# VHH binders against q7zyf1, part 15

Target 1, 260 residues: q7zyf1
Amino acid sequence: ALRIKVISMGNAEVGKSCIIKRYCEKRFVPKYQATIGIDYGVTKVHIKDREIKVNIFDMAGHPFFYEVRNEFYKDTQGVILVYDVGHKETFESLDGWLAEMKQELGPQGNIDNIVFAVCANKIDSTKHRSVDESEGRLWSESKGFLYFETSAQSGEGINEMFQAFYSAIVDLCDNGGKRPVSAINIGFTKEQADSIRRIRNCKDSWDMLGVKPGATRDEVNKAYRKLAVLLHPDKCMAPGSEDAFKAVVNARTALLKNIK

## First folded at step 7 (VHH)

Design s27 (framework vhh_7aqx_2)
Fold by ESMFold2-Fast, scan of step 7:
Structure s27 (fold): chain B 260 residues (1-260), chain A 122 residues (1-122)
Amino acid sequence: as target 1 above (260 residues)
Amino acid sequence: QVQLQESGGGLVQAGGSLRLSCTTSGFTFSSYGFSWFRQAPGEEREFVGAISRSGGSTYYADSVKGRFTISRDNAKNTFYLQMNSLKTEDTAVYYCAAPKRFTYSSYEYDYWGQGTQVTVSS
């Protein structure tokens, strides 16, 4: 039978334990070791005609458990990476979680051959959404990660996430333990993704076009044309590309209004 | 432009079989996973089955598991839903779907076919 190791990562209070418990109720017998901050369980799932034996390590996100968590990153096939859509700092911490894992794996491991499922959790709390779906999706998909909007409270997105997650791990195993090349950044390039993120974080029109304040009409138009081609909706299917393209068009209009 | 077109629907007796096809154009077929959905009159659209980009993984709604099989043919830019042991409850309009952009498990489906009617009589 295929054996896989899955871990969950994310800040304290993002709801990752609730995601695991909601889906795995009656499918999962947790073995909890309270003193070390790791909930451990074993379950069996069936994807197509494959029986998969899953070892799940639900790791406490508090800094206190850093030394303990680092012992459990090795030999992992899948990661469920969770943040709270109502607390932007939990989303901004995701790169830190990836860095922690990379540091512990060292030269012995490579995250490029691990399946990641990103859970934008607590979508049921719609009144305090700090991270747009397009932002979370772009971050995830630009890294070749699965992206899901979830609510452990309502159950929304949970079954879909786990089904796709285990399916992707089986695909990885069928492809010699490596993510298929065509699965990474499909429908857009790294340059397109990086440009969309940069534009989203810009506060003025000069920065959006990548020109210095006081640039000439020709410089503005040259920068605009490069970005417009790169981000045109017909050429870029990246999440947030339409908004980024509109921002670039509007930035050019605003700048040219005051240039002779 | 991206297009999806279903075919193979029709009238069939309970216990019978049908194979639906979804022919695609306008994108790199081998780079996408695909899904089938269905919608009965007065009800919401429901998931039926999906196939991964590699074709190595398939998954199904509990109501059709063991009776339906999804497959793909990259050379023909077509994927299929083989429906066996059909029940009257399977009567619905069946839609094929693909995400506008792909990681191997995005469930955002921006591209849809027009639908094909499947009617299962008692």
Scores: ipSAE 0.000, ipTM 0.107, lowest interface PAE 18.4, mean pLDDT 76

Design s28 (framework vhh_7aqx_2)
Fold by ESMFold2-Fast, scan of step 7:
Structure s28 (fold): chain B 260 residues (1-260), chain A 122 residues (1-122)
Amino acid sequence: as target 1 above (260 residues)
Amino acid sequence: QVQLQESGGGLVQAGGSLRLSCTTSGFTFSSYVFSWFRQAPGEEREFVGAISRSGGSTYYADSVKGRFTISRDNAKNTFYLQMNSLKTEDTAVYYCAAPKRWTLSSYEYDYWGQGTQVTVSS
């Protein structure tokens, strides 16, 4: 039987333990006490007519447990990254989680050979979302990660996430332990993704076009043409590109009204 | 109800050509990006190509660039995969697919056809 190691990562209170419990209504045998911040369980799943033994390490996200967590990153085949769609800071922390894992694995331990599933959790909440689906999806897909909208409370998205996650790990193992290159960055470039994120965070129309306040009509049009080519919906399939393109078009229109 | 249905698969000799069609229903066809994927026995589902809403942009896997062409006919609610210079390695079940939400990952496509077998003999 194939044996795989999976860990969960994310800030405290994002619901990662509830996600694991919701899916694994089968026996989750605790081997480590809560005092050390790692909950360990074993389960068996059937994927593609193959029985797989899964070792799951649910890692406490609090900084207090950093030294315990760093011992468990090695020999991992899959990572479930969880954030709370209602708390933007948990999403912003994902880059920190990746940096922590990379640091502990060192130059020899490449995360490129690990399957990542990003869970945008707590979508059942009726409150205003702090992180749009397009933002979470763009971040995830730009890294070659799977992206899911989940609710541990309602069960929405949980079974779909785990099935896709385990299937991807099996495919990775069958592909010599490497992710297929064709699954990464299909339909958009790093430059396109970076531009979409920049535009989304811009304060005003001058910033959106990347020009200084008081730029001439020619300078505005030159900047617009560069971004319009880069972000045109027919040339960029990245999540959020249509909104970014509209923002760029509107910024040009607004600036040119006051220039003549 | 939305549906995707492939046709045009079959047995062909190496060096030959086939054209696959995907007929759709229940979509506002011109509003969707469409993709082709394939799956050989024992392998994961591999991206083959995608076409933009207008048909002005296409994206291909490196293994098929220069040999395969994707196109669409908005009047017929159909899109196509023209496969030229076929190799035995192209033998697979071919699927047409559409995302309900904006995504480029095969694991997150919401709508799939049932698949059509393409077998390339030597």
Scores: ipSAE 0.000, ipTM 0.143, lowest interface PAE 20.9, mean pLDDT 76

Design s29 (framework vhh_7aqx_2)
Fold by ESMFold2-Fast, scan of step 7:
Structure s29 (fold): chain B 260 residues (1-260), chain A 122 residues (1-122)
Amino acid sequence: as target 1 above (260 residues)
Amino acid sequence: QVQLQESGGGLVQAGGSLRLSCTTSGFTFSKYTFSWFRQAPGEEREFVGAISRSGGSTYYADSVKGRFTISRDNAKNTFYLQMNSLKTEDTAVYYCAAPKRFTFSSYEYDYWGQGTQVTVSS
């Protein structure tokens, strides 16, 4: 039988343990207690037409357990990377989690051979969201990661996430532990994703076009042309690209009115 | 009062070297990991390197591996970034930083210096 190792990563209290328990409630057999910040168990799943044995390491996200977590990053096929949609800090920490894993795998380690499923968790919360779907999806897909909206409390998105996650891991293993040649075609580039993220965080029309206040008409139009080509709906399928494109069109219009 | 202060920045020609220092005060130096970040005009702040609490482990961005070295001196409450074989692409404001928790994400760093300008000319 195919055997795979998966780990969970994410800040304390984002609900990653609850996600694992929700999915595995009647299938999970714990091997030892989480006294060291790692809760280890095994489960069996059926993906496509075969049975897969899954070793799950549910790693505590608290900084106290940093040195313990380091021993468990090696030989991983999949990562469930969790944040809380109601606490933007947990989303902003995701790059730090990737860096922690890369750090422990060393110069020879490559996360490109690992399947990541990003869980935008706690979507059942009745409070205002700090991270909307387009933002989380853009970050995830720009890295070639799977993205899911989940609620451990309601069960929403959990089964969908695990099925897609395990299927992607099986595909990776069948390709000799390497990404298949055509595995990921997300329809946009890192430059397009970075531009969309930048534009969403802009404070005014000058910032949106990436020019200084007082830029000339030529400078405004040059910046606009570059962004319009980059973010054109025919050439950019990234989440949020249509809104970003409209934002740069509107920014140009507003700035040119002031020059007139 | 927690404070981090960079020094050692300046103008240098491509292929040259600079050593940046970060002097800290207001917390127990030996209990913290430290990192260097940089920000070029029009770009987001990016990770450069980090050093563990003991100094036994160092980590670097791919763009600087083999050229930059981070070190620390616990007796002086200071840590350093030795930059060799500088390229024009290394031109940026360099920031030292300390997190409340170990991480390389700029969003999880709570303590930042004011920054020091490094300009590499061709």
Scores: ipSAE 0.000, ipTM 0.115, lowest interface PAE 16.8, mean pLDDT 76

Design s3 (framework vhh_7aqx_2)
Fold by ESMFold2-Fast, scan of step 7:
Structure s3 (fold): chain B 260 residues (1-260), chain A 122 residues (1-122)
Amino acid sequence: as target 1 above (260 residues)
Amino acid sequence: QVQLQESGGGLVQAGGSLRLSCTTSGFTFSSYAFSWFRQAPGEEREFVGAISRSGGSTYYADSVKGRFTISRDNAKNTFYLQMNSLKTEDTAVYYCAAPKRFTWSSYEYDYWGQGTQVTVSS
């Protein structure tokens, strides 16, 4: 029987433990009592009519557990990264979580051989959403990660996430521990993804085009042409590209109204 | 026998400051991370702040960031919560806590103080 190790990562209070409990409440058999800020269990699941044994490590997100967490990154096949769609700081912290894992694995470890499932959690919340689906999906897919919108409270997206996650891990194991080359065609470049994220975070039209306030008509048009080609819907299939393209068009129009 | 004891609670005017202390006995202080929790009437117990074993890392609830500071003094087997710019919504019973084993959930903390009342008047 195939044996896999998965861990969960994310800030405190994003609901990652609730996601694990929601899925595992009828399938989770604890193997030992947690003593170190890591909750451990073992479960059996069936993927493609194969039995797989899953060792799950639910890692505490508080900084006071940092020294304990680093011991558990090794020999991992899958990671569930969780953030709260209502709290943008938790989404921005995902890069920090990846950096922590990369640092602890060192030169001997490679996250490219690990399946990541990103959970945009708490989609059931009645509070204002601070991270749009396009933003979370773009971040995830630019790294080759799976992306799911989830609610631990309602159960929405949970089963779908775990089924896809485990299936991807089985595929990785069957491919000699490497991600299949043709598994995901993302249809965009790092430059396109970086530009979309930059434009989304811009405060004004000058920033959107990447020009300084007071730029000439020629400078505005040159910057516009570069971005319009880069982000054209026919050339860029990235999530959020259409909105970024519209923002660039609108920024040019606004700036040219006030230039000679 | 392991014990945690809070002190320093009381009545304070909005905008004022208080420092809570938690004195510990019965275990090796330097081997534990410590946390503060609070509970207002009719509400669930909520996390306030935590400090790591080494003291090199601290974490705070968003509602208290920039106003509260947690610290520890290993020589005195005591850790502290410095509360500045107090608001009426900070009124609660404050508890110090330490896990017998490390855990991600407040429900699994094994060592708790008896609580100290903090009342912030308008």
Scores: ipSAE 0.000, ipTM 0.131, lowest interface PAE 16.1, mean pLDDT 76

Design s30 (framework vhh_7aqx_2)
Fold by ESMFold2-Fast, scan of step 7:
Structure s30 (fold): chain B 260 residues (1-260), chain A 122 residues (1-122)
Amino acid sequence: as target 1 above (260 residues)
Amino acid sequence: QVQLQESGGGLVQAGGSLRLSCTTSGRTFSSYAFSWFRQAPGEEREFVGAISRSGGYTYYADSVKGRFTISRDNAKNTFYLQMNSLKTEDTAVYYCAAPKRFTFSSYEYDYWGQGTQVTVSS
């Protein structure tokens, strides 16, 4: 079975442990280590009919536990990053949490290979709300992170968050521990966007298809099929995709006229 | 529905500064986060910067970070792009926009201004 490591990050009193406990009542089996400021739990979940074994480390957010947290950042597949919508300073601290993780992972670590789920928690206390949904969503989606509004008190948003979070981690693991090329929040992927930019800047038909001058009919058609699938109007909604697709079609037509 | 209109574009020499304004009408200004985009001749529209609904958070493209600042004035229904240390590479038509959700893709923005030309000469 696939085994994954998940950690929780966020300021003290934002409700991280309450989120875990709410979910725990259904699936999570905790193992507590009070003396080191970390709660350890293990659970099994079924995602896409696959059994996933999850090790969850709920890390104390207080500065006192900084040295302890340092040991637990490595080999992580997912992060649940929590703030309190009623306390703006907890939201402002999120960049600090990312900086702490990056510092501990060092130059060889890369948070781009980790799934982040941002939890805008305590939405049940909307009368004291200091961080609007638009602000939290803007910050999260700008970094390619999942964004959820949650309430540990009511249970709202929690199952939805965990389901999407674990599904994204499974996709990451199936892609060799690297983020899939598919973007979470847009109608196209980075690969599609990069291909459109490349094609737009090409000066001849050989370069547009990514083949060397003098390529055979079979090589031209193979390159064309790859790009046609990638840039098909039904599969790519990126700005410039229609023009890039037309350019690829025209390049193939032009090259094939002269290969015979 | 919100309507957006840019002003403040013009010609400036490299190393100079320029301030763009975007004035809104229609829906309540304070309900929106706002972004600036630019488009140079022959290029796609690119993200420049964004400001959150509250004004407490700003985001910038790496190419302009440290040189440009975005701000908003809810009393005037206007938001601004202060451009300092301008480079010839900053020459473009600048657009203000209001997104449905945060994105770097111009395709997903709902409300756009008509654009204002900024030309930086050597």
Scores: ipSAE 0.000, ipTM 0.114, lowest interface PAE 18.8, mean pLDDT 75

Design s31 (framework vhh_7aqx_2)
Fold by ESMFold2-Fast, scan of step 7:
Structure s31 (fold): chain B 260 residues (1-260), chain A 122 residues (1-122)
Amino acid sequence: as target 1 above (260 residues)
Amino acid sequence: QVQLQESGGGLVQAGGSLRLSCTTSGFTFSSYAFSWFRQAPGEEREFVGGISRSGGSTYYADSVKGRFTISRDNAKNTFYLQMNSLKTEDTAVYYCAAPKRFTFSSYEYDYWGQGTQVTVSS
């Protein structure tokens, strides 16, 4: 089985520990005597039909624990980088966290072979937001990092984040240790993504299949076959592909019912 | 129907400049953040730069920081990528993009342009 090391980083009180405990409830097994400022545990996950052993280090964000934190940056495959969407200072601190990690990794400061998952965390439902989604997403994209909106209190986004995070780490390990960049083509093509977006915005069965009103049975079936192959859930991992595929199937059924 | 359309691509010599434009239609322009991506043959599509909804924040990939500038013009429903000090490594198809709604994934851009070719010769 693949063994990976994951650390969490971020300011005090952003909810790092709550995120980890939420996901690791019933999965987290303490293996290490807690050091001041570092909680260590082991969990097992199944990714792509493989068992992965995860060593996770939850690092305290306070400056007083800097000396302890610097010992744990080495040999890391993944980082969960957390901020609080209600407190802009925690978001602005992210560049400082990256600088600290680069400094402690040594002369090269190389983070290119590490997967980062940025968690825009919302511990409570915040009525007013200090960091817009676009700010967090664009900052993450500029670094080549994964971006997630999470709530440790409700559990929203937590399982999705960990699933994608671990999958990206597995992909990195299987592909020779190179960190993936932001990729719309991971598991799908531009044509598939464009088709899903188009279908999502259609309100007419003719438009969904990409045919003109009055198309023949043969034209409808030809268009359907092209889209069914393109968007089949087994062949397209893009978000929304299953819904788009169902919409295409339903559009064909509706149109053929009215064609004689 | 939401549409994004790039323009301004072409052939330029190393050290030169190009300005890409992305014209949008079918939605309220001021409600969206915008990004530029690029893709070279045989490589993954990579983030180049982005501008926040308010226009108050801009973000760039390290490879282009200091050379490229993104801006927006809400009155014209258009946003731009000013590319200076171009290198042969900048040769790629450039795409403009916008997210449609709140998502939990950085890979869920809902609106994409068709792409414009930028070729930088030595």
Scores: ipSAE 0.000, ipTM 0.446, lowest interface PAE 11.4, mean pLDDT 76

Design s32 (framework vhh_7aqx_2)
Fold by ESMFold2-Fast, scan of step 7:
Structure s32 (fold): chain B 260 residues (1-260), chain A 122 residues (1-122)
Amino acid sequence: as target 1 above (260 residues)
Amino acid sequence: QVQLQESGGGLVQAGGSLRLSCTTSGFTFSSYAFAWFRQAPGEEREFVGAISRSGGSTYYADSVKGRFTISRDNAKNTFYLQMNSLKTEDTAVYYCAAPKRFTFSSYEYDYWGQGTQVTVSS
């Protein structure tokens, strides 16, 4: 029987414990150490008629538990990264979570050998959404991560996420513990994805082109040409690329009409 | 039985410094992590900084990084918030806090002090 270790990561109050509890309510026997901020459980799942024993560690997201989380990154096959779609700061914290894991795994540890499932949680919320699906999906897929929209409250997306997640982990184990190349979207590069994310978060036209206020016409056109080649619809199939390209074109037009 | 009590609040000029203390009783101090929160009039309570159980890790809100330092003294059952380069927007009631428990379904911040007023004048 294949045995796998899964950890959950994410800010406090994003609902990651509720996601795990919802899925495992009839599968999970909780054994937890409240004083150290780790909840532990064991479940059995069947992937393509293969029985898998899953050890799940639900790690507290609060800074209190940083020292405890450090001990649990080792020997992990899968990570469930959770954020709250109604609170953009929880999404922005995901890069910090990856940095923490990379630091604790050290030079010998490589996250390329770990399956990540990103859960854009609380999609059932009646509050205005602060992180679009396209933004969350782009961030996730640019890193080779799985992306799911979930609601622990309604149960939406949870079973789909876990089934795909476990299937990917089985594929990783069958591939000698290395992430399959097929799991990476080859339709765009990290640079393209990073540019799209940056452009979406910029409000002023100078920042969109990556130039300082007061840049010359030549500097504006040089920055524009670099981004236009990078994000052209014929050259970039990334989610959000068409909108980003349009934003870059509009930024150039806005800046040039006011430059001497 | 668990109690947290702040001290050290007051009036200070912009650019000045102030040190807050939180003295605890009713629990084994060395077994708990601690945090500082603040609440300005008309605003929600916001996180300021936290210190781990061992004291080896500290975390800060972006608005206070580089200006505020959290520390702890296990022998005195006290933890501190050193506030430097104070700004008028730092004016708030400051609360010290400790988590009641972590459970599989929730993380709870149940132990709170009464709060201490910090007023930064221009």
Scores: ipSAE 0.000, ipTM 0.144, lowest interface PAE 15.7, mean pLDDT 75

Design s33 (framework vhh_7aqx_2)
Fold by ESMFold2-Fast, scan of step 7:
Structure s33 (fold): chain B 260 residues (1-260), chain A 122 residues (1-122)
Amino acid sequence: as target 1 above (260 residues)
Amino acid sequence: QVQLQESGGGLVQAGGSLRLSCTTSGFTFSSYAMSWFRQAPGEEREFVGAISRSGGSTYYADSVKGRFTISRDNAKNTFYLQMNSLKTEDTAVYYCAAPKRFTFSSYEYDYWGQGTQVTVSS
């Protein structure tokens, strides 16, 4: 039977433990309880009629537990990376979580050979949503990560996420611990995805073109040409590329209207 | 030049309240999670609580949960510790702290204030 190690990562209070509990109450038998910020359990799951033994480490997300978390990043096949759709700072912290893992793995490993499932959690909340689905999906897909909308309260998205996550880990293990080479071209690059995300979050035309307020006509046109080539509909199939391209065109027009 | 400065400490009777402030300069305050720590005489520095960059999330040590609240004002580069239902055990020097990196996951605190004394009398 295949044995895999999974950890959870994300800020305090995003609902990581609730996600694990929601899924694992039907499949999980606790083997060990660490009360100092790491909860450990073992479960068996069936993926494509294959039995898989899963070791799950639910890691407390608070800075207080950093030193404890450090010891548990090693030998991981999968990561469940969780944020709260109602609290944008938890989404903004995801790059910090990746940086922490990369730092601690260092010469021991590479995160490129680990399956990540990003959980945009608390979609059932009656409070205002601060991270749109398109934003979370674009961030995740730009890094080659799986993306799911989840609610630990309602159970929405939980089983779908775990099933796809475990299937991807099985594929990775069967491919010698490396991500399988896909024959399908995703149709965009990380640079294109990152540019679309940046443009989407811009509030003014100067920021949108990546120039400083007061930039010259030549500087505006140079920045515009770079982005127009990068985001042209014939060259970029990323979600939101058409809107980003239109925004870039409109930003140039607005800025040049008042420049000689 | 990064600077953190606490204020608002003093002598208070058990059951009373105090509000501490930490004013910051020399860094982009809104990009950092901020924390409060305390140190009682002869003891090691203890974590009290933390607040996320936006103020949307807070975390507290079990000993103060339900009694203390942390808030921040990013426009004023200041954050606060509201201490209610104070106990003699809360007597300590209180420090505000910022991590060297702005990840909420790091417990490394390279930027510290000089501390403000809180004394709770019976």
Scores: ipSAE 0.000, ipTM 0.136, lowest interface PAE 15.3, mean pLDDT 76

Design s34 (framework vhh_7aqx_2)
Fold by ESMFold2-Fast, scan of step 7:
Structure s34 (fold): chain B 260 residues (1-260), chain A 122 residues (1-122)
Amino acid sequence: as target 1 above (260 residues)
Amino acid sequence: QVQLQESGGGLVQAGGSLRLSCTTSGFTFSSYAFSWFRQAPGEEREFVGAISRSGGSTFYADSVKGRFTISRDNAKNTFYLQMNSLKTEDTAVYYCAAPKRFTFSSYEYDYWGQGTQVTVSS
C-alpha cells in the first residue's frame, strides 16, 4: 500500500544509518535527529509503478535505548536487520534482536507477518571477514528472510536490497498482511541448515563428526555416513553445503589416520 | 533543575582500578537509563557502557568489556563505572549521560555531566 513503516535493527557500529541514508535521498527531518537513539525519516519510493510513503525508524542498538525502542516495534511492515561481516559478534546478536522484537510485540505479535531483509554489511572490508556469505545466507533463509551482501561505503547491494525489500512489503500489504517470505521451501531442510551451521562452528574433527575424542573407527564411520548422506551435493542445495560436505570428508580422513 | 555530576576520577597506575560515580538531582532517578562516554584529546566522544532503566541490561564497548562494570543504586540516586585492569589508552575525560525523554535528535543526549578526568600512567 499507500503507507508503510520500516525499522532498522542491529548492533551499534554495523552501519545501519549509512545504509538508510544511502537510499533515502529525499529525506526531510524536522529539528530532531537520533541522539544515539532513534532517527526518523519519511521518503517516497516507486514500486511497481506505484508511489508509496515510507516511514523509517533507524533504531539505536545499545541496551541503553531498550525501553525507548520497544515503543516502536508495533505496526511494522518491514525490518532491515544489519550486521558487520568483519565482527562475528554482531551476527551472533541477530537472534537476540529477533527475541527482543518478539517479546515487545507480545503473544499477538507474529514476526511471520513482517518482511525481513538481512544486510551482511561492510563487504568492502572482506580481508577482515569473520562471517562467510554462506553462513549469513543460511541463517537468513532458514528463517524466511531476504539476504543481501552490502557496502554502505561503495553502495554495493544497497539498491538491490531496497528494491526487493519494498517489493516484498507491497506484495504482503496487497495480500492482506500475511505471506510467508520463505526460500527455505526450495532446495534444503531445516535439519540440513542446522547441520551446516553446527559444522561451521566446530573446532576439531571429533566435534565436526559429532563424536567424542577417542571414538572407534566404527563410530567415526557411522557418524560420517549420516552426515555425508544429509549433506551430499545431490541431496542438499543449502548455502555452504559443499564446504560442509568437504569438511566432513576431511574430518573422517584425519580421524581414521590415528584410530582403528 | 536536572543535574548529573561525575566523581571518582584521578591518576592511577596501569593495572590499577578506579570507580566513577554519577549522582543525579532534580528528577526521578528510577525513570532514567544511563550511559558512560569518554573523550581523549583530539578524538571523538566514544561510548563506554550503558545500563537500562530497570538495571536488567548492560552493554559495553569491546575495548572495555570484561574490565569495566556499570551498575546503579536507585536508593542513592547514583550510577557507577567500576574500572579494573586499567591501561594507558583508557586515559580520557569520562562523562555520564541520560535522556530525559524520547527524542529523535542525533547530536546529544538530553543531559550530560561536566566530565571527570581519568589518567592512567605506565
Scores: ipSAE 0.000, ipTM 0.161, lowest interface PAE 13.8, mean pLDDT 76

